VHH binders against Mucin-19 (Muc19). Designs and how they scored, part 30

Target 1, 175 residues: Mucin-19 (Muc19), of Mus musculus (Mouse) (q6pze0r851to1025)
Amino acid sequence: STCHVYGEGHFRTFDGESYSFDGLCQYTFLEDYCGQENGTFRILIESVPCCENGLTCSRKVIVTFQDQNIILQDGKVTAVQTAESTDCRERSANLYSIHTVGLYLIVKLLNGIILIWDKYTKVSVILDPSWQNKVCGLCGNNNGDLKDDFTTRHSSVAAGALEFANSWKTSQECS
Below, E stands for the ipSAE of ESMFold2; O stands for the ipSAE of OpenDDE; V2 stands for 0.75 times the mean of E and O plus 0.25 times the DockQ between their complexes.

## First folded at step 17 (VHH; framework vhh_7b18_3)

Design p01 (from o07 with S56N; at its last look DockQ between E and O 0.96; V2 from the best seeds 0.00; counts 0 for: pae E 2.4 > 2)
Fold by OpenDDE, look of step 17:
Structure p01 (fold): chain B 175 residues (1-175), chain A 120 residues (1-120)
Amino acid sequence: as target 1 above (175 residues)
Amino acid sequence: QVQLVETGGGLVQPGGSLRLSCAASGFDFSANDMGWARQVPGKGLEWVSYITSGYNTKYQDSVKGRFTISRDNAKSTVYLQMNSLKPEDTAVYYCVAGEYIWDDSGYDYWGQGTQVTVSS
């Protein structure tokens, strides 16, 4: 299954729910923490406005996977090792791969998650079937039920897209 | 039913301009990448330009600086502004669409094509 965000905040969840949201904060696009301390990955997204206008020109993506932080920004990828890692080069080679095809940067994680970025506003995540009902965030919970895709960070179902998206802000101080 | 309808082709003198339009229907236009490919009789299909659903654009080297691709999601239409046209630009131009376009691949849908002829 695939989750998408593109353009001026058009989303399609893994379960097929479509909604629009154009916030300027950092949001949890996808994770497996879901209110628990034992998570293995987190994908964050931020809208980057154009310099001349208020339109979204790009999306910054931050992937946290084990001891690696992968940052997609300004059409480039940067990998940053967390402080807990002692041997970055050998571990990173086995944890993820990066490919460029056409306009797209593709990040493949060892856990079966594929991230596709057009270096602008289009971000897609492809999950293996093994991730069924094991994720949360703006992409939904991937449980096959479209009705509960707006499950918030607090495990409630939001009435609308704005409430849903706002619940997945990484900081409540951002408005 | 998916439909891509190209318009705007025709005969133009070298150095002239044309604007191609492609009206799309039958699929989620805003979510898909859109593009243009061209084919000269007796030759293979050549990608010209495409624009992602995220509004990134790519151009074949032969058309860089002369052609501009754009899209209007509200109208489900993709455009190709072709300036400084050359005789070697003469071809049938096809509108293409796909979830992900990868230069000369990823075309899920294509139109019937419109003839562009550049001649003195």
Scores: ipSAE 0.884, ipTM 0.943, lowest interface PAE 0.5, mean pLDDT 93
Fold by ESMFold2, look of step 17:
Structure p01 (fold): chain B 175 residues (1-175), chain A 120 residues (1-120)
Amino acid sequence: as target 1 above (175 residues)
Amino acid sequence: QVQLVETGGGLVQPGGSLRLSCAASGFDFSANDMGWARQVPGKGLEWVSYITSGYNTKYQDSVKGRFTISRDNAKSTVYLQMNSLKPEDTAVYYCVAGEYIWDDSGYDYWGQGTQVTVSS
């Protein structure tokens, strides 16, 4: 199943719901926490405005997976471990792989999640079947049911995209 | 019923310019990558340029600086502005579309083609 965002905040959920939301804060694109403390990953997304006009020029993507923090920003990928600074050798990057195909930068995680970024505003996530009914966020819940795709962070079904999307903001201080 | 219709081809002298247009219908244009490929006489198909639904662009090395791809989502139209044309640019130019286009791959839909001839 595939979820994506492109342009000025045009989303398509895993279950096929399309909506527009051009918020300027950081939002949960996808996670498996879903109101619990026992999740294994988060994918956060931010719109990066143009300096001159405030429209979205690119997207920053932050992936937290195990002790890895993978950041897609400014056409580049940086991946850092969040633990040790005095160890003389770092662990190998066998938990994920990073490849470029054409304009697309592809991050494949060991947990069956594939992240695809065109280095600009288009971000896509592909889930293998093991993630059915296990995720939440701006990409919806991947349960095959369009009726609850606007499920908020608090497990209520919003009437529209604005309420739904704003519930996935990670910091209330942004706007 | 997906339709890609190219216009703007023709005969032009070396150093001249042409602007190709591709009007699209029957699919979600704004969600798709759009591009141009060409069939050069005596050679296979080769990609020319593409623009993602996220507005990133890429050009084949031989056309960089001379060709510009753009899209107008409100008109469901993709353009190829071709400047400083050379005889080697003579080809049938095809509009292409796909959910993910990279170089010469991901072409889910094809236009009928328009002839561009650069000759004196």
Scores: ipSAE 0.432, ipTM 0.747, lowest interface PAE 2.4, mean pLDDT 85
ESMFold2 (binder alone), look of step 17: mean pLDDT 83; pTM 0.842

Design p02 (from o07 with N32H; at its last look DockQ between E and O 0.95; V2 from the best seeds 0.78)
Fold by ESMFold2, look of step 17:
Structure p02 (fold): chain B 175 residues (1-175), chain A 120 residues (1-120)
Amino acid sequence: as target 1 above (175 residues)
Amino acid sequence: QVQLVETGGGLVQPGGSLRLSCAASGFDFSAHDMGWARQVPGKGLEWVSYITSGYSTKYQDSVKGRFTISRDNAKSTVYLQMNSLKPEDTAVYYCVAGEYIWDDSGYDYWGQGTQVTVSS
């Protein structure tokens, strides 16, 4: 199953629902925490505006997976280990791989998650089938049911996309 | 009922310019990558340029700096501005679309083509 964001906040969820949301903060694109403490990853997104106008010029993607922070920004991928390690090269070789195909940059995580980025505003996530009904965030919950695609961070179903998407903001200090 | 309809082809002298347009219907245009491929006489098909739904662009080396791709999502139309045309640009140009275009693959939909001829 696949979730997309592109342009100025046009989303298509894993279950196929489309909505628009043009927030300028950092948001949870998807995660497996879903209100619990036992999650294993988060994928966060930010819209990066053009300085001379407020239009979206690119997206920054932040992946936390095990002890790695993988940053997709400025057309590049940077990985930063968050824990002390004796051999970062060995850990990176075991946790993820990075490939370029055409203009797309592809990050494959060991946990069955694939990120695809056009180096600008288009970000896609493909989930291994084992992730059905195990995720939440702006991409929906991947349970095959459109009725609850707007499930907020607090496990309620929002009436519209704005309430839903703002519930996935990572910091309430951002407006 | 997907349609991609190319216009703007024709005969032009070397060094001249043409602008191709491709009007699209029957699919979610704003969510698709759009592009151009061409059939060069005596050779196979080759990709020319594409623009993602995220506005990232790529050009084959032989046209870089001379051709410019753009899209207008409100009109469901993709354009190819072709400047400084050379005889080797002579081809049938096809509009293509896909969820992901990977240079020469990922073309889910094709237009019927428009002839571009660069000759004195």
Scores: ipSAE 0.647, ipTM 0.833, lowest interface PAE 1.2, mean pLDDT 87
Fold by OpenDDE, look of step 17:
Structure p02 (fold): chain B 175 residues (1-175), chain A 120 residues (1-120)
Amino acid sequence: as target 1 above (175 residues)
Amino acid sequence: QVQLVETGGGLVQPGGSLRLSCAASGFDFSAHDMGWARQVPGKGLEWVSYITSGYSTKYQDSVKGRFTISRDNAKSTVYLQMNSLKPEDTAVYYCVAGEYIWDDSGYDYWGQGTQVTVSS
């Protein structure tokens, strides 16, 4: 299954729910923590506005996977080792791969997650079937039920897209 | 039913300009990458330009600096502004659409094509 965000904040969840939201904060696009301490990955997204207007020109993506932080920004990818890692080069080679095909930068994680980025506003995540009902965030919970795709960070179902998206802000101080 | 309808083709002198339009229907336009491919007489299909649903654009080297692709999601239309046209740009131009366009691949849908002729 695939989750998408593109343009001025058009989303399609893994379960097929479509909604629009164009916030300027950092949001949890996808993770497997879901209120627990034992998560393994987190994908964050931020809208980068145009310099002259309020339109979204790009999206910054931050992928946290084990001891690696992968940052997609300004049309480039940067890998940053976390403080807990002792040997970045050997570990990174086995944890993820990066490919460029056409306009797209593709990040493949060892856990079977594929991230596709057009270096602008389009971000897609492809999950293996093994991730069924094991994720949360703006992409929904991937449980096959479209009705509960708006499950918030607090494990409630939001009435609308704005409430849903706001619940997945990484900081409540951002408005 | 999916439909891509190209307009704006025609005969133009070298150095002239044309603007192609492609009106799309039958699918979620805003979610799809849109593009243009062309077929030169006696040659195979080649990609010209495409624009992602995220508004990233790419151009074939032969048209860089001369052609500009754009899209209007409200009108479900993709455009190709062609400036400084050359005789070698003469071809049938096809509007293409795909969930992901990868240069010369990823075309899920395409139009019937519009003839562009550049001649003195």
Scores: ipSAE 0.887, ipTM 0.945, lowest interface PAE 0.4, mean pLDDT 93
ESMFold2 (binder alone), look of step 17: mean pLDDT 89; pTM 0.900
ESMFold2, look of step 18: ipSAE 0.555; ipTM 0.794
ESMFold2 (binder alone), look of step 18: mean pLDDT 89; pTM 0.896
OpenDDE, look of step 18: ipSAE 0.884; ipTM 0.943

Design p03 (from o07 with N32H S56N; at its last look DockQ between E and O 0.93; V2 from the best seeds 0.80)
Fold by ESMFold2, look of step 17:
Structure p03 (fold): chain B 175 residues (1-175), chain A 120 residues (1-120)
Amino acid sequence: as target 1 above (175 residues)
Amino acid sequence: QVQLVETGGGLVQPGGSLRLSCAASGFDFSAHDMGWARQVPGKGLEWVSYITSGYNTKYQDSVKGRFTISRDNAKSTVYLQMNSLKPEDTAVYYCVAGEYIWDDSGYDYWGQGTQVTVSS
């Protein structure tokens, strides 16, 4: 299943819901925490406006996975290990791979998540089937049901995209 | 049902300009990468330029600085402005579309092509 965002906040969820949301804050694109503290990954997105006009020129993507922070910004990928791993297998095996095809940066995580970025505004996430019903965020919940794709951070179903998307803001101090 | 219709080809002299247009229908244009490939006589098919649904662009080195790709999502149309044309630009130009264009691949949909001839 695939989720996309492109342009000035045009989203298509894993289950096929399309909506537009042009918020300027940081939002949870996808995570498996879903109201609990014991998740394993987060993918956050930020729209980066053009200078002073508020139009989206690019997107910054932040991936937290297995003690890794992977930052997609300014056409580059920066990966920083956030905690030292003591498992030799984890250190000797890449927890993720990064490569470029044309304009696209592709990040493949060992947990079956593939992130595709055009170095500008287009971000896609592909999930393998093991993630069915296990995720939440701006990409929806990947349960095959369009009726609950607008499930907020607080487990209510919003009537529209604005309420839904703003519930996924990561900092309440941002407008 | 998918249709890509190219217009704007023709005969021009070296140094001239042409603007190619490609009108698209039958798919979600704004969500797709759009681009141009060309079939050069005796040389085969090569990609020319493309623009992602995220508005990033890429150009083959041989056309960079002379060609400009753009898209108008309201009209479901992609354009290729071709300036300072050279005889080596002579080719059949194809409009292409894909969910992801990977330089020379990912072309899910093709137009019929339009001839561009640069000759004195």
Scores: ipSAE 0.659, ipTM 0.841, lowest interface PAE 1.1, mean pLDDT 87
Fold by OpenDDE, look of step 18:
Structure p03 (fold): chain B 175 residues (1-175), chain A 120 residues (1-120)
Amino acid sequence: as target 1 above (175 residues)
Amino acid sequence: QVQLVETGGGLVQPGGSLRLSCAASGFDFSAHDMGWARQVPGKGLEWVSYITSGYNTKYQDSVKGRFTISRDNAKSTVYLQMNSLKPEDTAVYYCVAGEYIWDDSGYDYWGQGTQVTVSS
């Protein structure tokens, strides 16, 4: 299943729900923590406004997976190790791969998640079927039910896109 | 029900300009990458330019600085502004669409094509 965001904040969840939202904060695009202390990955997104008109020109993406922090911004990818590893470079090579095809940067994680970025506003995530019912965030919960795609960080179902998206802000101080 | 209709082609002198338009219908236009490819009779298809649904653009080296691709999601239309046209730009220009366009691949849909002729 595929989730994507593009343009001025047009989202399509894994279950096929479409909504629009373009906040200026950092948001949880996808994770498997879902209110629990134990999780294995987190994908965050931030809109980068244009200097000329204030519209969203790009999206910064931050992927936390195991001891890797992968940052997609300014048309480039950088990776920072967040924990000490005995063999950092070799381990990193096995945890993820990066490919460039045309305008797209593709990050493939060992856990079966594929991230596609057009280096601008288009971000897509493809999940292995094994991730059914195991994720949350702006991409929804990937459970096959459109009715509960707006499940908030607090495990309630929001009435609208704004409430839903705001619940997934990484900081409540941001407005 | 998918349809891509090109307009704006024609005959121009070297150094002239044309603006191609492609009106799309039958699919989620805003979510798709759009592009242009061209074919000279007796030669293979070559990609010219494409624009992602995220508004990133790419151009073939031969048209960089002369051609500009843009899109209007409200009108479900993609455009190709062609300036400083050269005789070697003469070809049938095809509008293309795909979820993900990768230069000369990823085309899911095609238009009928429009003839562009650059000649003195």
Scores: ipSAE 0.885, ipTM 0.944, lowest interface PAE 0.5, mean pLDDT 93
ESMFold2 (binder alone), look of step 17: mean pLDDT 88; pTM 0.895
OpenDDE, look of step 17: ipSAE 0.872; ipTM 0.936
ESMFold2, look of step 18: ipSAE 0.635; ipTM 0.841
ESMFold2 (binder alone), look of step 18: mean pLDDT 89; pTM 0.897

Design p04 (from p01 with S30R; at its last fold request DockQ between E and O 0.98; V2 from the best seeds 0.86)
Fold by ESMFold2, fold request of step 19:
Structure p04 (fold): chain B 175 residues (1-175), chain A 120 residues (1-120)
Amino acid sequence: as target 1 above (175 residues)
Amino acid sequence: QVQLVETGGGLVQPGGSLRLSCAASGFDFRANDMGWARQVPGKGLEWVSYITSGYNTKYQDSVKGRFTISRDNAKSTVYLQMNSLKPEDTAVYYCVAGEYIWDDSGYDYWGQGTQVTVSS
């Protein structure tokens, strides 16, 4: 299953719901925590505006996976380990791989998640079938049902995209 | 039901300019990468340029600096501005589209092509 965002905040969820949302904060693109403490990853996303006119020119993506922070920003991918380790480079190589095909950067995580980024505004996430009904965020819940794809962070079903998307903001102080 | 219709080809002298247009219908234009490939006489197909749904662009080295790709999502149209044309640019130019264009692959849809001829 695949989720996309591109351009001025045009989303397509894993279950095929399309909506537009161009927020200026950091949001949960997807995660497996979903209100619990026992999750294994988060993918966060931010819109980066153009200096000249404030339109979205790129996106920053932050992946938290097994004590790694993998950051997609400024056309490149960097990794920062959040825990002490004597084998940082070897450990990072075992947890994810990075490939370039054309202008796209592809990050493959050990857990079966594939991130595809055009180095600008287009971000895609591909999940293998084992993730059915196990994720939440701006990409929806991947349960095959469009009726509850706008499930907020607080487990309610929003009537529209604005309420749904703003519930996935990672900090209440941002507006 | 998918249609990609190229216009703007023709005969032009070396150093001249042409602008190709591709009008698209029957698919979600805004969500797709768009691009141009060309069939060079006596050789093969080669990619020319593409623009992603995220607005990033890439150009083959032989056309970089001379050609400019752009898209207008409101008109479902992609353009190729070709300046400083050379005889080597003579080809049939095809509009292409796909969810992901990977330089020379990922072309889910093809146009019929438009002839560009650069000669004296």
Scores: ipSAE 0.730, ipTM 0.876, lowest interface PAE 0.8, mean pLDDT 87
Fold by OpenDDE, fold request of step 19:
Structure p04 (fold): chain B 175 residues (1-175), chain A 120 residues (1-120)
Amino acid sequence: as target 1 above (175 residues)
Amino acid sequence: QVQLVETGGGLVQPGGSLRLSCAASGFDFRANDMGWARQVPGKGLEWVSYITSGYNTKYQDSVKGRFTISRDNAKSTVYLQMNSLKPEDTAVYYCVAGEYIWDDSGYDYWGQGTQVTVSS
């Protein structure tokens, strides 16, 4: 199952719902916390506007997985180990892999999640079937029912894309 | 039914210009990567350029600085502006589409092609 966003904020959820949203805040694209404390990963996205106009020229992606923060920005990938990690650097090498194919950067996490970035506005996440009904965020809940894809951070179903997307802002102070 | 229809090919002198167009239908155009490949008779298919659904572009080294790929999602059309054409650019040019294109791979669909001939 694949979720993606591209261009001026065109989304397709894992369950196949399509919507448009182009906010300027940081949003939870995908996570498995979903209101719980025992989550294992989080993918955040931010739109990067063009210098000359109000169009979206790129997207910044931040992946938090175990003790790793992986940042996709400016056509590059940067990995930062969290200060709390006492693990050796060698262990970090086994948590994810980075591949470049054409214009695409591919991040494969140890948990099977695949992130694809065209170094511009296109971001995709691929989940294997084991993640069914275990995720939330702008990508939906991956439960096989597109009718409830607009499930908000508060476990309600939003009436529209704007309400849905705004619920997944990482900071409610951002507007 | 998926359709990719190329137009704009023809005969041009060296140093001339052509603009190819590809009108797409039957699939979600804006969500797909679009590109151009070319083939000389008796030779294999060669990728020329592609543009992602996220608007990033890549060009074959042989056409860099001369060709420009662009897309109009409202018209479901991808373009290839070809400037400073050379005899070695002579080929049948195919419009291609795919969910993820990377150079010569990822082609899910392609058109019938349009002939481009560069000759004095």
Scores: ipSAE 0.900, ipTM 0.953, lowest interface PAE 0.4, mean pLDDT 94
ESMFold2, look of step 17: ipSAE 0.663; ipTM 0.848
ESMFold2 (binder alone), look of step 17: mean pLDDT 84; pTM 0.853
OpenDDE, look of step 17: ipSAE 0.889; ipTM 0.947
ESMFold2, look of step 18: ipSAE 0.692; ipTM 0.859
ESMFold2 (binder alone), look of step 18: mean pLDDT 84; pTM 0.853
OpenDDE, look of step 18: ipSAE 0.888; ipTM 0.946
ESMFold2, fold request of step 19: ipSAE 0.652, 0.691; ipTM 0.844, 0.858
ESMFold2 (binder alone), fold request of step 19: mean pLDDT 84, 84, 84; pTM 0.856, 0.850, 0.852
OpenDDE, fold request of step 19: ipSAE 0.898, 0.900; ipTM 0.952, 0.953

Design p05 (from p01 with Y55W; at its last look DockQ between E and O 0.96; V2 from the best seeds 0.77)
Fold by OpenDDE, look of step 17:
Structure p05 (fold): chain B 175 residues (1-175), chain A 120 residues (1-120)
Amino acid sequence: as target 1 above (175 residues)
Amino acid sequence: QVQLVETGGGLVQPGGSLRLSCAASGFDFSANDMGWARQVPGKGLEWVSYITSGWNTKYQDSVKGRFTISRDNAKSTVYLQMNSLKPEDTAVYYCVAGEYIWDDSGYDYWGQGTQVTVSS
């Protein structure tokens, strides 16, 4: 199953729900924490506006996986290891791989998650079947039910896209 | 039914310009990458340019600086502005579409093609 965001905030969840949202904050695109203290990964997205206009030119993506932070920004990828790990090179080689094909940067995580980025506004995440009903965020919960794709951070179902998306802000201080 | 209909081809002198249009229907246009490929008789298909659903663009080296790809999601149309045309640009130009276009691959759909002839 695949989740997409592209253009000026067009989303398609894993279960096939389509909605539009163009917020300027940082949002949880996908994670497996889902209100629990223990999780294994988190993908955050931020819209990067064009200079002197209200259009979205790119999306910054931050992938947190174990002790690795992978940042997709300005058409490039940067990997930053958290302070808890002392052997970053050996661990990184086993945790993820990065490939460039055409315009696309592809990040493959050891946990079976594939992230595809066109270096602009298009971000896709591909999950293997093992992630069924184990994720949450703007991509939905991947449980096969379109009706509850708008499950908020608070485990309620939002009535609309705006409420849904706003619930997945990483900080309520931004608007 | 998926349909890609190319228009705008024709005969033009070297140094001239053409604007190709591709009207798409039968699929989610805004979600798909769109592009153009060309084929000379007796030769293989060559990718020319594509634009992602995220608005990134790529051009074959032979057309960089001369061709410009763009899309209008509201009209479900992709365009190819071709300036400073050369005789070697003579080919049948095909509109292509795919969830992900990877240069010369990823074409899920393509049109019937439009002839572009550059000759003095």
Scores: ipSAE 0.887, ipTM 0.945, lowest interface PAE 0.5, mean pLDDT 93
Fold by ESMFold2, look of step 17:
Structure p05 (fold): chain B 175 residues (1-175), chain A 120 residues (1-120)
Amino acid sequence: as target 1 above (175 residues)
Amino acid sequence: QVQLVETGGGLVQPGGSLRLSCAASGFDFSANDMGWARQVPGKGLEWVSYITSGWNTKYQDSVKGRFTISRDNAKSTVYLQMNSLKPEDTAVYYCVAGEYIWDDSGYDYWGQGTQVTVSS
């Protein structure tokens, strides 16, 4: 299962639903929390506009996975650990790997999630089959059913992409 | 059925310019990386340039500063502007496409090729 976003907010969900949404806030691309506190990861995205005309120039991606925050921004990747862990470098290296192939940065997480970024606007996430029915967010719910792919953060099915996508905003303070 | 059709090749003197075009059909053009590869006479196939669906670009070192790749998603067309052409640029140029182009791999679709000859 693969989910993509590129350009000015052109999405394709895991189940194949395509929509456009050009929001200016931070949004949940996907997560396994889905209304519960027992999740293991979140992937958040933000569109980064060009200063001269507001067009999208890149995307910032934030991955929270165990005690790691992995940040994809400005063509670079940075990993930081939370303040509550004193993990050694060896444990951090076992949780994820980062590779560059051509224009792409590839982050492979231990939990079977692969993140692919072209260092600009294209972000893709690949899930192995074990993640079916276990995720939510702008990438949809990965259940093979297009009828409920627009399931909001509040578990309702939105009538359109705008309501659906805005429900995945991470802060109500952002307009 | 996927088709990639190249145009714009031909014979040109050293220092001249050509613009290659590749018209695409049968797949989601805007979601795919697009690029160019070339077959140099008597040598192997080599990648030239590509542009991701996210608008990032890369060029083989030998063509940087002379070639410019661009795409027009509304026309499903990718272009290669080739300036300051050299005899070593003589090749058959192929349009390529893929979900992810990884420099010299990831070419899911190929065009028929167009001849570029730089001589005299």
Scores: ipSAE 0.516, ipTM 0.795, lowest interface PAE 1.9, mean pLDDT 86
ESMFold2 (binder alone), look of step 17: mean pLDDT 83; pTM 0.837

